# Ledger of designs, part 12: miniprotein binders against Mevalonate kinase

Target 1, 378 residues: Mevalonate kinase, of Arabidopsis thaliana (Mouse-ear cress) (p46086)
Amino acid sequence: MEVKARAPGKIILAGEHAVVHGSTAVAAAIDLYTYVTLRFPLPSAENNDRLTLQLKDISLEFSWSLARIKEAIPYDSSTLCRSTPASCSEETLKSIAVLVEEQNLPKEKMWLSSGISTFLWLYTRIIGFNPATVVINSELPYGSGLGSSAALCVALTAALLASSISEKTRGNGWSSLDETNLELLNKWAFEGEKIIHGKPSGIDNTVSAYGNMIKFCSGEITRLQSNMPLRMLITNTRVGRNTKALVSGVSQRAVRHPDAMKSVFNAVDSISKELAAIIQSKDETSVTEKEERIKELMEMNQGLLLSMGVSHSSIEAVILTTVKHKLVSKLTGAGGGGCVLTLLPTGTVVDKVVEELESSGFQCFTALIGGNGAQICY
Short names: E, the ipSAE of ESMFold2; O, the ipSAE of OpenDDE; V2, 0.75 times the mean of E and O plus 0.25 times the DockQ between their complexes.

## First folded at step 5 (miniprotein)

Design X5 (from X1 with Q5E F31W; at its last look DockQ between E and O 0.78; V2 from the best seeds 0.00; counts 0 for: pae E 2.4 > 1.5)
Fold by OpenDDE base, look of step 5:
Structure X5 (fold): chain B 378 residues (1-378), chain A 117 residues (1-117)
Amino acid sequence: as target 1 above (378 residues)
Amino acid sequence: TPEEEIEEYKEEGEEAKEKGDIEEARYYFSWAIKVALINGDKESEAKAYNELGEVFRKLGRPYEAEFWLAKAYRIAFKIGDEKAIAEILQELGKAYEEMGKTEEAQEMFDEAEELAS
């Protein structure tokens, strides 16, 4: 039996940093996917006593005997709680860490440990101690801020949950889960993100699970329905960033300049709200007119992010290149490197700008904004 | 072997494409690209990008098709594969026609013909 799942990455369209200070932000799914394939071997197969994880995008394989997993983890198949997502205990996490250590990860790949731990936990909690091969491939660059960890948790959980769905209900091709299963999926994915990040906001996994767009303010998440197509160029600067340091830097600036920074955060709040209103509008205004309004809002938001001190020379280099081609760009996520969004108006061909950006050492993607969430294929 | 694995994914992708399951085709060609990238197989990488371009054309997304086809073109050009360049230009021309850019499409068709002669 084989089950496939995919989950989208995410971007922040507006509201970066200011959201920590009470402003509205808007996040959206992007049609860059993490794929998970789950294969159960036949009882007669040679590998019928093993759990194997293959990370194809980084050419790594991990394998455990089921006997070893049962020995290490302080629970068995009788404690399966697929329908009741719960947090991983510290004791269980320590037990899983032993299993990860036995794989002898190189020091330069130790960042995978939390992902492998999340895999083992989700698998054993949802499936139990059955043999399988799980293959993962991602279109998302790791550490770029495009929600790769959330997409992993969502896609993995989707595949695991889908394996329990009756074959009679299996449709042809890629399909979305129903609302009940999406809620369950999102809860498990959130628990997976806790293992990776400790205290995630839940935004990234929610965007990846449900797709489309989300507005969030002061911890409240609102699902949005986009009524216009949006296409963007995403440029990965390949410059590493310290998100905590950037967030701290903005907070410190707000302490030093409270009135000015309050005005900046209020301006970002207004931009986020207006952007959400444009995207949700069902009025007869042309797509072109909406795109022009969004361009101007993106430009304004980038200026405000610059004023917060979260831009970087690499981001500015991307912006200068896109401006040369009469395009508008803004950073997404924490800044200090990472990814830049460029709005692509209807009819825009990107070959020349992409060539120039790639020649500068950047990585480019085209993406549709606000697409489908988690999907499964049997 | 990596070459065999790439070929398997291409075959599955073509089968999916023929069945009209374009998202499944996208899945398989994405795998072919990944294996080619890992192994430094530029010829297979260019071919897989070309196939992905066709997938996006069939999805009614000519601008995304252009993105992938342009990547294929740049690789094929770097390795000096004139046959691949001609095939890619033919697909680019189709994408440009689908965009309503008929003049640019004709230039690409003409260049493809010149390279194929």
Scores: ipSAE 0.713, ipTM 0.877, lowest interface PAE 0.8, mean pLDDT 93
Fold by ESMFold2, look of step 5:
Structure X5 (fold): chain B 378 residues (1-378), chain A 117 residues (1-117)
Amino acid sequence: as target 1 above (378 residues)
Amino acid sequence: TPEEEIEEYKEEGEEAKEKGDIEEARYYFSWAIKVALINGDKESEAKAYNELGEVFRKLGRPYEAEFWLAKAYRIAFKIGDEKAIAEILQELGKAYEEMGKTEEAQEMFDEAEELAS
């Protein structure tokens, strides 16, 4: 009667921004998860007529009667086609918006509306009109640029798909889905992302669903297999940013300085390809030697991101602190704030650098990158 | 209430840990941390970090354990909770042992003994 699912966040190792201009980027899963717990009540249970969503991160709960959901989103044969992912029509989205409005969200919480809409869409299309309690808890800080919306869509879809599978002979622990179910999961998660973002690239949900790493260039996504452990310290600067403005700024700089920026984008492309090659290599090169090469590539990438104008004083403060501890850092994602990645070579302990960063008001996490994708637990 | 939620997650995490369900224990202690942070409950925060550190150590990830245990230590030290400090130092010593950092491990164990005396 209960199934749990989890899905990882992601980071960009190299190639952010330049990828908009034709360069290669590398993204990786991190082992910070969004968790979804799905509970179906017994037929005699007191809440046998309701769908309840609990957002434990912010102590909010939403609940709808099944009758009301059916009234707003009437039966259509397509609503029960679990195996055939579908886009949410504009008409259906409007009906879902009415259900969300009935929950009387305070104005300061209206940013939740798209996530709740995505929940209702995915639930009704995959499960239908059955009572349940769905609980969401995330290790990913909200608005941090670590792929929290994709992790939610992937974990939610994984739980919903897994609930129709009655195999309970698996032992304790988390297990991956097979490739067929991962493909289905990823397609549904992409449709969920469309509700939240409108025009998702498909990168975040793909990394979250499959785990490990991906390389992407000009819309082409290639799954990678990491052959080395990579540990990162992730520092959240807690500085908000306008991603569209940062992306636009890079484009405008490329128009004003085409030769210089072409060289910058070419250099980033080379860095991304080299990083992907090192991570995948099975040669006799030691992990320590590979780590030193990755450190240099990260340092170079950060310098090029600075030349694109997407760094920030908060990011530079993190970098200066980590360099005092002989560690190399770079921004991840849009820049202008957000998160900073710091490579942790084999044998590195972080007590002192974390103390210094957190005393400055930053938030720190450690993560192993390139690990598991979506997993379920019965 | 937030206090009831923290206690519930801590109890579920401890039960999972006692059963040897280490990834499930991680699940619950991560939730306890989130609620403690939202409510500014420093004692619960430190305890949850310490328990998460033990979970990572048991997962064979002593470097991540060191990260969480160091966070727990800093809070417990600021509070002045010598019993908590001693417990955290014992776990940190075990993490250093698993890293092969024998000298550092012994320093942690020695300080823990001093505080417990």
Scores: ipSAE 0.548, ipTM 0.821, lowest interface PAE 2.4, mean pLDDT 87
ESMFold2 (binder alone), look of step 5: mean pLDDT 83; pTM 0.785

Design X6 (from X1 with L37R F77K; at its last look DockQ between E and O 0.89; V2 from the best seeds 0.77)
Fold by OpenDDE base, look of step 5:
Structure X6 (fold): chain B 378 residues (1-378), chain A 117 residues (1-117)
Amino acid sequence: as target 1 above (378 residues)
Amino acid sequence: TPEEQIEEYKEEGEEAKEKGDIEEARYYFSFAIKVARINGDKESEAKAYNELGEVFRKLGRPYEAEFWLAKAYRIAKKIGDEKAIAEILQELGKAYEEMGKTEEAQEMFDEAEELAS
């Protein structure tokens, strides 16, 4: 038996940093996917006593005997709780860490440890101690801020949950889960993100699970329906960032300049709300006019992010290049490097601007904004 | 080996394309590209980009096709593969026609013909 799942990455369209200070943010799915294939061996197969994880895109393989997993993890198949997502205990996390350590990860790949831990936890909680091969491939660059960890948690959970669905309900091609299963999926994926990040907001896994767009304000998530196509160029600067330091830097600036920073956060809140209204609008306004309004809002938001001190010379280099081609760009996520979004108006080809950006050492992607969430294929 | 993996993905991608499973074809060619790029196989990378361009045309997404085909073109030009350049230009021309950019499409077809002669 084989099940495939995929989950999209995410971007923040507006509201970066200001959302921590009570402003509205808008996030969207992008059509860059993490793919998970779950394969159960035949009873007669040679590997019928092993759990194997293959990270094909980075040419890594991990394998455990089921006996070793059962020995290490302090629960059995009778404690399976597919319908009741719960947090991983510290004791269980320690036990799983031993299993990860046994794989002898090189120091340069230690960043995978939390992902492998999340895999072992989700698998054993949802499937139990059955043999399988799990193959993971991702179109998302790791560590770029495009929601790669959330997409992993969502896609993995989707594949694991889908394995329990009857063949009679199997459609042809890629299909979305029903609302009940999406809720369950999102809850499990959130628990996976806790293992990776400790205290995630829930934004990234929610966007990846449900797709389309969300509005976030003061802990409240609202699902949005986009009524216009959006295409963007995503430029990865390949410059690493310290998100915690950037967030702390903004908070410190807000302490030093409380009135000015309050005004900045309020302006970002207004931009996020207006952007959401434009994207959700079903009026007769032309796509071109909506795109022009979005361009101005993106430009304004970038200026405000600059005023917060979260831009970087690499981000500015991307912006200057896109301005040369009459395009508008803003950073997405924490800044200090990472990714830049460039709105691509209807009818725009990207060959020249991409050539120039790539010649500068950047990595470019084109993406549709607000697409499908988690999908499964049998 | 990386070469075997690229070939496997290419074969699976072609099979999916022939069956009309275009989303599955997208999957295989996307990862053929990734493996080729990581291993510095420029020829395989360019070919896989060209295939992905065709996949996106079949999906009715000519602008995404242009993005991938333009990457193929840049690589093929850098390695001096004139045959690959001509093939890519023909696919680019088709993508530009699908975008309604008829004049640019004709320029690409003309250049492809000149290289093939």
Scores: ipSAE 0.749, ipTM 0.886, lowest interface PAE 0.8, mean pLDDT 93
Fold by ESMFold2, look of step 5:
Structure X6 (fold): chain B 378 residues (1-378), chain A 117 residues (1-117)
Amino acid sequence: as target 1 above (378 residues)
Amino acid sequence: TPEEQIEEYKEEGEEAKEKGDIEEARYYFSFAIKVARINGDKESEAKAYNELGEVFRKLGRPYEAEFWLAKAYRIAKKIGDEKAIAEILQELGKAYEEMGKTEEAQEMFDEAEELAS
């Protein structure tokens, strides 16, 4: 039997950093997906007693005997309940870490450890100790602030939950889950994110599960409905960054310059709210007029992010290049590297700007913003 | 082998496309690209970009099609594959037509016909 699931990455359109200080942020799904394929073996098949994880993007495979998994993570069978999301205890996490360590990851691939741990946790808690092959492919670059860990958790959980449906029919293409299953999916995905990030905000997994856009402020997440198409060029600078250090730097600047930074955070809050209003607007304002207003807000947000100290020479190089083509860009996420968003107004072709950016060593994607959440394919 | 994986993905993508399962075709061609890039197979990479461009055009997304077809074009020109260049230009022309960019479309079609002859 085979079940496929996919879940989108995300971007932060406005409000990053300032949201830590009480301002509003807006995040959106992008139509770049992580895919999970779950295959159960025939009863007489080889490896009928093994759980196999294949990361085809990077040509890695991991395999465990079910007996070894049961030995390391002994569950009372009466406590398995896919309808009741649970947190992974520190004791269980240590046991899972042993299973991951036994796979002998190369030093340069140790960043995968938490994702593999999350896979083992979610699989054993939702499915139990049954053999399977799980294949993961992603259109998202790992570690670039585009929500790849959340997309993995959401897609994996979707596949695992969908596999337990007793009434299965091969549909025509990809289908969305109903609200009850999306809520359950999001809760499980959040537990998976806790293993990877420790204390996630819940924003990435919520955007990935439900799709479209969300607004968040002071821990409150509100789902939004986009009423306009938005096209973005996403440029990965390939510069790694220390998100915690960047967040700390903004807080330190706020301590040193409280009046100035209060004004900066208030300006970002206003920008985020205005952006959310434009995107949700149902009035007869043309898409082109809305794009012009979004363009200005993105320019202003980037200037304020620069004043927070979270830009980077690589980000500024992308901005300089896109401005030659009369395009507006801003960093997304933590800054200090990572990804840059460039608004693509109606009618814009990107061949020349992409050629210039990629010849400078950057990686480019195009995406529609605010689309599908988690989906299943049988 | 990587070559077998690329061909499997391409075959599944073409089959899905013929059946009208365009989103499924997207899946297969996206991962044909990734395997081709990892293994340095530029010919397969360009062909898969071209196929992905056609998929986005069929999804009614000609601007995304242009993005992928431009990548295919740059690789095909670099390796000198004139047959591939002509095929890519035909798809670019169709994408420009769907955008309403008639002049650009005609330029693409004219160049493709010169190379195919």
Scores: ipSAE 0.718, ipTM 0.883, lowest interface PAE 1.4, mean pLDDT 88
ESMFold2 (binder alone), look of step 5: mean pLDDT 83; pTM 0.790

Design X7 (from X1 with F56W; at its last look DockQ between E and O 0.86; V2 from the best seeds 0.00; counts 0 for: pae E 2.2 > 1.5)
Fold by ESMFold2, look of step 5:
Structure X7 (fold): chain B 378 residues (1-378), chain A 117 residues (1-117)
Amino acid sequence: as target 1 above (378 residues)
Amino acid sequence: TPEEQIEEYKEEGEEAKEKGDIEEARYYFSFAIKVALINGDKESEAKAYNELGEVWRKLGRPYEAEFWLAKAYRIAFKIGDEKAIAEILQELGKAYEEMGKTEEAQEMFDEAEELAS
């Protein structure tokens, strides 16, 4: 038996940083997916007593005997509550860490350990101690700020939950989950994210699970529906950043310049709200006119992000390149590196700008914004 | 081997495409690209980009197709593989037709025909 799931990455379209200070932010799904395939072996198969994880895109495979997993993580049946997500205890996390260490990861691959830990925890809590092969493949670059950890948690949980549905139908194509299963999925994915990030905000997994767009302000998340196609060029600068330090730097600037920064945060709040309104609008305004309004808002947002001190020479290099091609860009997420979004209006071909960016050492992707969330395929 | 992995994924992608499972074809060709990139195999990289471009076009996404096909073209041109260039130009022409860029499409088809003849 085989179950496939996929979940999208995400971008922050507007409002990053200012949202920490009470402003509105808008996040959106992108149609670049992480895929999880769950395969159950035949009872007589050679690997009938093992759990295998394959990271096919980097040619790594991990395998544990079920007996070893049970020895390390002896869940009582009273604690297996797949319909009611729970947090991973510190004791359980330590036991899982031992199982991961026994796989003898090369030092250069130790960054994978938290993701493998999350896999083991989600699998054992949702499925229990059953043999399987789990295959992961992603269109998202790892650690790029496009929500790859959340997409993994969401896609994995979706596959695991879908394998337990007794009313499943054979069919072709990808289908969305109903609202009750999406809520359960999102809660499990959040618990998986806690293993990877410690204190996740819940935004990334929510966007990945539900798709489309969300608006968030002061801890309140509102789901939005996009009513226009929106294409972006996404440029990965390949520059790592310290998100905590960037957030702290904005806060320090706000302390030093309270009146100026309050105006900056208020301007970003207005930009985020206008952007959300345009994208949701069902009026007869042409797509091209809406694109011009979005272009202007993105340009304004980038200028305000620069005034917050969160740009970077790599981001400015991308912007200078895209400006030569008459395109508007802004950083997405924490800044200080990471990814840059460039709006691609209707009719735009990207051959020359992509060639120039990639020749400078950047990595490029295109994506549609605000599409599907988690989907399953039987 | 990397060549064997790429060929396996391409075969799975072609099979899915022939069955009309275009989303599944997308999956396999995307993976073929990742293996080619990791291993520095430019010929396989260009072929996989071309196949992914065709998939995006069949999904009704000709601008995404153009993105991948342009990558394929740049590699094939640098290598001097005229057969690959002709195949890529055919797919680019179809993508441009679907964009409504009829004159650009015809130029692509004309060049492809000249190279293939």
Scores: ipSAE 0.581, ipTM 0.835, lowest interface PAE 2.2, mean pLDDT 87
Fold by OpenDDE base, look of step 5:
Structure X7 (fold): chain B 378 residues (1-378), chain A 117 residues (1-117)
Amino acid sequence: as target 1 above (378 residues)
Amino acid sequence: TPEEQIEEYKEEGEEAKEKGDIEEARYYFSFAIKVALINGDKESEAKAYNELGEVWRKLGRPYEAEFWLAKAYRIAFKIGDEKAIAEILQELGKAYEEMGKTEEAQEMFDEAEELAS
């Protein structure tokens, strides 16, 4: 039996940093996917006693005997609770860490440890101790801030949950899960993100699970329906960032300049709300007019992010290049490097601007904004 | 080997394309590209970009096709593969026609013909 799943990455359209201070943010799915394939061997197969994880995009393979997993993890198949997502205990996480250590990861790949731990935990909690091969491939660049960890958790959980769905319900091609299963999926994916990040907001996994767009304000998540196509150029600066330091830096600036920074956060809140209203609008205004309004809002938001001190010379280099081509850009995520979003108006070809950006050492993607969430294929 | 992996993905992609499973073809060609990139195989990279461009056209997304085909073109041009350039220009022309950019499409078709002669 084989099950495939995919989950999208995410971007923040507006509200970066200000959301921590009570402003509204808007996040969206992008049509760059993490793919998971789950294969159960035949009972007569040679590998019927092993769990194998293949990260094909980075040419890594991990394998455990089921006996070893059962020995290490302090619970068995009788404790399976697929329908009731729960947090991983510290004791269980320590036990899983032993299994990860046995794979002898090189120091330069130690960043995979939390992902492998999440895999082992989700698999054993949802499937139990059955043999399988799990293949993971991702279109998302790792560590770029495009929600790669959330997409992994969502896609993996989707494949694991889908394995229990009757073959009679199997359609042709990619299909979305029903609302009940999406809720369950999102809860498990959130628990996976906790293993990776400790205290995730839940935004990234929610965007990846449900797709389309989300509004976030003061801990409240609202699902949005986009009524316009948005195409963007995503430029990865390939410059590493310290998100915690950037967030701390903004908070410190807010302490030093409380009134000015309050005004900045309020302006970002207004931009996020207006952006959400434009995207959700069903009025007869032209797509071109909506795009022009969005461009101006993006430009304004970038200026406000600059005022917060979270821009970087690499981000500014991307912006200057896109301005030369009469395009508007803003950073997405924490800034200090990472990715830049460029709105592509309807009818825009990207060959020239991409050539120039890539010549500068950046990595470029084009993406449709607000697409599908988690999908499964049998 | 990386070469074997690229070939496997290309074969699976072609099979998917022939069966009309264009989303599966997208999957295979996307990862052929990724493996080629990691290993510095520029020829395989350009070929996989071209295939992915065609896949995106078949998915009704000519602007995505243009993105990938333009990458293919830049690589093919750098390595001096005139045959590859002609093939890429032919697919670019089709993408531009689908975008309603008929004049630019004709220029690409003309250039492709000139290179193929």
Scores: ipSAE 0.734, ipTM 0.882, lowest interface PAE 0.8, mean pLDDT 93
ESMFold2 (binder alone), look of step 5: mean pLDDT 82; pTM 0.773

